# VH-VL binders against 7-cyano-7-deazaguanine synthase (queC), part 7

Target 1, 227 residues: 7-cyano-7-deazaguanine synthase (queC), of Persephonella marina (c0qst3)
Amino acid sequence: MKQSSSIIILVSGGMDSAALLWLAKKEFDKVYAVSFDYGQKHRVELDFAKKLTEEAGVEEHFIAEVPHLKGIKGSALTDRSVEIPSEEYPEGPPVTTVPMRNLNFLSIAASFADIYEIENIGIGVHSVDSPYPDCRAEFVSAAEAAINASSVMVAKKKNRITVYTPFLGMTKTDVLRIGLELGVPYEKTYSCYRGTIPPCGECATCRQRIEAFRSVGLEDPWFKKER

## First folded at step 11 (VH-VL; from v4x with light chain W32Y Y34W)

Design x_d
Fold by ESMFold2 at other seeds, look of step 14:
Structure x_d (fold): chain C 227 residues (1-227), chain A 122 residues (1-122), chain B 111 residues (1-111)
Amino acid sequence: as target 1 above (227 residues)
Amino acid sequence: QVELVQSGAEVKKPGESLKISCKGSGYKFTNYWIGWVRQAPGKGLEWMGIIYPDDSDTRYSPSFQGQVTISADKSISTAYLQWSSLKASDTAMYYCARHRGYSWETEAFDIWGQGTLVTVSS
Amino acid sequence: DIALTQPASVSGSPGQSITISCTGTSSDVGTYDWVSWYQQHPGKAPKLMIYEVSKRPSGVSNRFSGSKSGNTASLTISGLQAEDEADYYCSSYTSISTHVVFGGGTKLTVL
């Protein structure tokens, strides 16, 4: 028999966080969500995140502002003078890297977890398809350790905060299959780093999304052809 | 109290410049897109364009691109609409409005200014 | 060139329900769920009545409802009252030239 359990999910509005949200609704009694406004060019993702959390029926959806990240020059995601590339990722951190983004996000989510006494923090990272160092197992383990070492709830209750990462070791196609089985409404998700409507279809994340759908014999809802 | 307060009515001659204002209060001005809507006398609403004051990201209707300039001064929570050379056909009521979405495409204008009547006559 | 089509006028008696249509294309109403409706009384600024096709802002009477089917969105006003007499505009994002369009407006007359 499952005991009462709660989780706070980092929700970006994209495919992976949507799959995580639907999985969490199946696996946990109470599901909270947090999304981050860090000045990203694709702020429209927050509108999609709100639609997803409304449809999933979360307990509460927090929008946390992270103004420090918007001021960091040199990232294509926050610096309007840096173009979003159309090509595959080069060697080293891509220009779309926002420094320490997931570390900032997890620490903020942990603050909500402490206040609301939530024992699980979910993030939809999968290392196989990501060039970002803050999407890897080593990072997750270190972040979890730091969170537990600093948590007032953990100190008082003698329990543990778990960083829930069910998609580690999976490809984007694997995550898509899980989401399809769970009934994720992919037409209500948004992946484009350029923030356009319709999505640009040209940036790396648009291409990966289109290919993931193609690999399972489907068309991306955003890029269906008229017949 | 969330409000948009616009500058007063203007009477101008063709060829003159004009800058009208829209001041937001009671909310975090830099968190919302602000749009401009024209309504010619006895006519319907026309979307002119929109700005995100935090970074000045600005989008224009094709019909108004190059005819007006939309700008903002976030230090005083104010958006602007300006013409370099007014035409008689610019005679209209001009509204500013706050957009409730994180992006300008996705939702609606939830708070409207009272309007600024601009009259351009020779 | 591309615009949302509304009837020029509609009328109804107090207590009746009326529906105002807003017809676009697959480039706007047919594809996107960002349809909004505005009420405008003479000499006044527009007021948001419906957003995201069917959602009602706080303070708007539940007599106002919205829906869409295919390329047509609809605003329904039930229990029609004298103060409902106004102009009504629909609005939507369009991917053609990437902007927002309003419908031409509908004058509602309460008989």
Scores: ipSAE 0.481, ipTM 0.811, lowest interface PAE 3.2, mean pLDDT 88
Fold by ESMFold2, fold request of step 12:
Structure x_d (fold): chain C 227 residues (1-227), chain A 122 residues (1-122), chain B 111 residues (1-111)
Amino acid sequence: as target 1 above (227 residues)
Amino acid sequence: QVELVQSGAEVKKPGESLKISCKGSGYKFTNYWIGWVRQAPGKGLEWMGIIYPDDSDTRYSPSFQGQVTISADKSISTAYLQWSSLKASDTAMYYCARHRGYSWETEAFDIWGQGTLVTVSS
Amino acid sequence: DIALTQPASVSGSPGQSITISCTGTSSDVGTYDWVSWYQQHPGKAPKLMIYEVSKRPSGVSNRFSGSKSGNTASLTISGLQAEDEADYYCSSYTSISTHVVFGGGTKLTVL
C-alpha cells in the first residue's frame, strides 16, 4: 500500500516536474497537481502538463491563472519586447527570470494545500545548475517557514506542511536518470522557453535538455535523427 | 452553455471592404484561441489563421497572410475577420472556431460558429 | 498548399465497420499527435469527433475511434448508422510553414 499521505505537485510540463510527478506517484497515497498560466510565451507547456497528469493518474489537476505576472515588464518569458536569448547570459539572473515566480507559485499551492488538507507541496527545483534565485535551498527553507506560519490548517491542527524538494543538490542529468528509471515518458514533456513546435533547440532550456540526454547516451526525443 | 455566434450573411461587390464577427459566450473568452476556417462552395475546409484574444497574438496560414486581417475585441468577447478589398474568389462560408489547447498548434477546434456566408459578385 | 490525403468517398451498410484514412508526412501526422477528425453534415458546421489521434470529446459515441501508424491516421466507425452519413475531415499541425492543415475530406455514404 502507498503512504497514507497527500501531496500537491507543481507541474510545468517539463522534465523536472515530470520526474517529480512520477516519483510522487510512487511515494504518496494521493497526488494532486497544479500548473500556472502566468502569460508565459511557452503556454504550450500547459498542454504537455495536462498529458502528463492524465497519464500519471492524479487526483485532480488545477490550472491557476497569475495574470499580474504578465503585466510586469522585463522578463523574456512574459514581455514580448524582450527577446528569448539564443545564448545563456554569463552573469547575474537571466533575462528569462520572472519576478518571484516560485514564491508566487508556492503561495498559491499552499492555498490549495490548506483547503484540501494536503500536508506536502512538491517542487522540482535542483539548485546545482540553476541560475534562478528561487530554485535554491535558502529560498525553499524560507518559503516553507512562511507557509507554515501562514497556514490556517497548521494553526488549527498543529501539524506541518513540508515543501518536498527531492532534487535539491542534483544536476539536470541526475534528475533525468531518476525519471528514466521511473519510466517518465519524456516524449510527452516540453522545455522550450520560446514555445515553438518543434522546440527551438537554441534557448538555454533546450540546450540544457539536449545536453542532459546526450550525457546519458541518449538523444532527446524531440531531436532524434532517425525518422 | 458555450457557443460562438457569427454575424449574418453578406452580399458584396468586388473591391468592397468587409468585417465579419464571431461573439463567444458561456466561457472566458480570453482563455482560448479563436480560429477562422474558409469553405468555398463545394470544397473542403481551409485553416485561415488564429488569434489569442488576451494579447492579440495572431498566426496566419501562408495562403492567407497579407490577404485578410484577424482581430479581436476582448471587452465584448468578439473576434473579427476582415478584408480591405474583396475578390470574387472570396465567396465562401467562413467559420470561427474555439481552440481547446493552450497553444494553437495542439489539440483541436471543439466549438464552431454556424458560419457566415460571404457572396462576392458583380 | 500542403494537404492531408483522404479518400474522396467511402460507403458501407448499416452495422458495418468502415475506416477513413488520412495520410500526411513526417512534418505533420508522422511526428505530431495533434490529429483531429471532424464530421460535417450538409449545411452544418463541422463537429469535433476525435482529438489527439484517439480521444473522444464528451457526447461522441464510442463507435468512433482513432489511431495512427507512421504517417497515416485512421478514423474507424463501427456499427454504421444512417446518421453517420456526412463529410469527414482530418486535421493536423504542420511544421512546414507552421500552420494547421485539413485533409481534402471524405464523403461517407450509408446504404
Scores: ipSAE 0.449, ipTM 0.800, lowest interface PAE 3.6, mean pLDDT 88
Fold by ESMFold2 at other seeds, look of step 11:
Structure x_d (fold): chain C 227 residues (1-227), chain A 122 residues (1-122), chain B 111 residues (1-111)
Amino acid sequence: as target 1 above (227 residues)
Amino acid sequence: QVELVQSGAEVKKPGESLKISCKGSGYKFTNYWIGWVRQAPGKGLEWMGIIYPDDSDTRYSPSFQGQVTISADKSISTAYLQWSSLKASDTAMYYCARHRGYSWETEAFDIWGQGTLVTVSS
Amino acid sequence: DIALTQPASVSGSPGQSITISCTGTSSDVGTYDWVSWYQQHPGKAPKLMIYEVSKRPSGVSNRFSGSKSGNTASLTISGLQAEDEADYYCSSYTSISTHVVFGGGTKLTVL
């Protein structure tokens, strides 16, 4: 059953945000999307994000630049001198950490929510103990409070903005199952942090994606073996 | 209006150097890849390479790797194609073109410069 | 090197439909949906007619359409007009040596 309200979804072009987008299209009357160019090596994800939002049929897809994050040294995602690891992430924040990434993203999405009077902001976070502190329930709760305290719409209308996190507490495999049932076109999603075409198959995000597909008895559309 | 304006025609001798330019206007120059395409007289189009002006990330066709240098100066919204030593076989029309995607692999060239004719004769 | 194969020439009469083929391999056309088509009149820069196999940019006539089957992409021009007489090039990303390739071009003659 669709909601009678509106939502703006953070769409990266990856598996989790695609599942969230398809879920939101079933649950909300009006779905907006926002994607971010922060100088990531894998900027190709934005091209995939555009294809997903076109197929889903969103009201508008905004691309927001975050120039202060571009070229931040020491992050494998924005610093060309730092290699993307082939191994699983070690304990603690990985070298792929971009400082305050989701805080910046939610703040910008909240600005769109105020302008368009959108009551919901969707983000596809799903592990309570993820390696990124800005993917945790504690962070989401604090960000929602800050958004509501600063929103002109909330002050005027006496309503509330909800940060919609339907995958919180789920595994990667759980989210994949939901997306499969929703009909997400996973061949049109992109996960590789190295930004290569084809995806590298070796970075942590590629390996997590491949393993998630195998755990449900499927092959990743990017890495099917010929028979 | 979005446009790419290239430098004028060049007549050169073998062994001379050359740097031709492509200036973008009407859009944020640093947000788009700019490619170079060669067309020898009576021949087809050849993809030479491409650059992202914001950070100078540059990719070359194998046929042109080491044969030319692609560069950009984002402060003046200009991309360049240059040779250190021209050959008669470099006689061709050279186009710059804007890539419409965020990555150079996934989309196409949507805006083209008018072309720069380079003639190299001994 | 990987090249895209196009017929050297194609002809048709005004009002007819014609199709130009672009054949690659599993390293390019067969795997990626990033095939584009360009029209080039004599002495002019190329113009983008089709991108992503079948999408038409704003301002391009709906008489132009694109498709792909296996390793072959196709550009179809319906209701052929004299102004359609030009050279046509296909293009695709290739994972072999990681670059973009053009087809050899097809000269369309309107009879």
Scores: ipSAE 0.390, ipTM 0.778, lowest interface PAE 4.1, mean pLDDT 88
Fold by ESMFold2, look of step 12:
Structure x_d (fold): chain C 227 residues (1-227), chain A 122 residues (1-122), chain B 111 residues (1-111)
Amino acid sequence: as target 1 above (227 residues)
Amino acid sequence: QVELVQSGAEVKKPGESLKISCKGSGYKFTNYWIGWVRQAPGKGLEWMGIIYPDDSDTRYSPSFQGQVTISADKSISTAYLQWSSLKASDTAMYYCARHRGYSWETEAFDIWGQGTLVTVSS
Amino acid sequence: DIALTQPASVSGSPGQSITISCTGTSSDVGTYDWVSWYQQHPGKAPKLMIYEVSKRPSGVSNRFSGSKSGNTASLTISGLQAEDEADYYCSSYTSISTHVVFGGGTKLTVL
């Protein structure tokens, strides 16, 4: 039988990965998902990621543990002694930087891709709004090259693994518009870096999300007025 | 076999301290939140608080904040509930329970300990 | 703490269906789909019967079902059997003071 096009999506439970997941369900025959438990304060995102992948109907949703990241000090996302900032990110690497996060994640996803012979690895990065170096086009290109150089599947089949990044060059608002058009259930997504319920509304990620909804004339489902 | 085994019944006087235990087995202890639930004689269930043993992140019900201490020793897969000064009104059955979700707000308690009866009287 | 409101008791005959209600507010049951139900027989620890409003853990009979409408969650037991006689508690996350609350409990009597 003819092999179908396939993709494994990095799903965090947030807006961007949800939009990517719905887009991938439209564009690929088989959609797998992987989420990461790296000791983040906002582990509740994994509960939301599970709900999203169940609703989208993925082939399989892997949860990969990355324990070495939770042992690293100095990141507000994994170190309880470092507060999540409420203001705009300062100059230089933000305190929410987890060292080499997306490099670790892509390499692990690539291992799944080799095992399941998946030709595409999807990540919902968009460089315009992101302060993180591992969300930029330069990083994606380098990671793709390393993955292809390392892949047994590529060596044997003479094919390629593509790192699928349809949102590069877009703003958070652009990605939101795509997701709304695709029917993403944003009430089932979670973005807050503090891991609170309801979301804190004041960390940089919450503020970007709220502003994106306002810019398209909507309220964030988490912060709608009671009716 | 996933189970939570609690320490035995306690009889204490008002003003005494007490620390009761809850040992998990058959699963990765540091991957799950562990909660404590009180049930006074003839009464319903009351959520006291919860802990994530891997980093000791602890949350308390407003009714129990400052009244008890929840802690864990992940090296021996054990959670604890502790009073510095018991009151007669602390007489109750105390359950520990494992939380199913990655966060404590979601889902539910799927595995319960057998309970520890604490009796506080003069 | 704010408790969820349940009827003190409910009864039914073997083979009948019964429903136990659990009423909260927009700060808990009305907003969050993290309602769970527990069965407790006398002298025993509680047992999880329903989570996430309507999901059953492995090993729980499909006679038990859950639903939610507005601020009220419901546990329905169909084909009532003698062993269903127990206390039933609902539970939910609440954003008021950021914790979990239980309902007051309902004694189910099988006649």
Scores: ipSAE 0.458, ipTM 0.800, lowest interface PAE 3.4, mean pLDDT 88

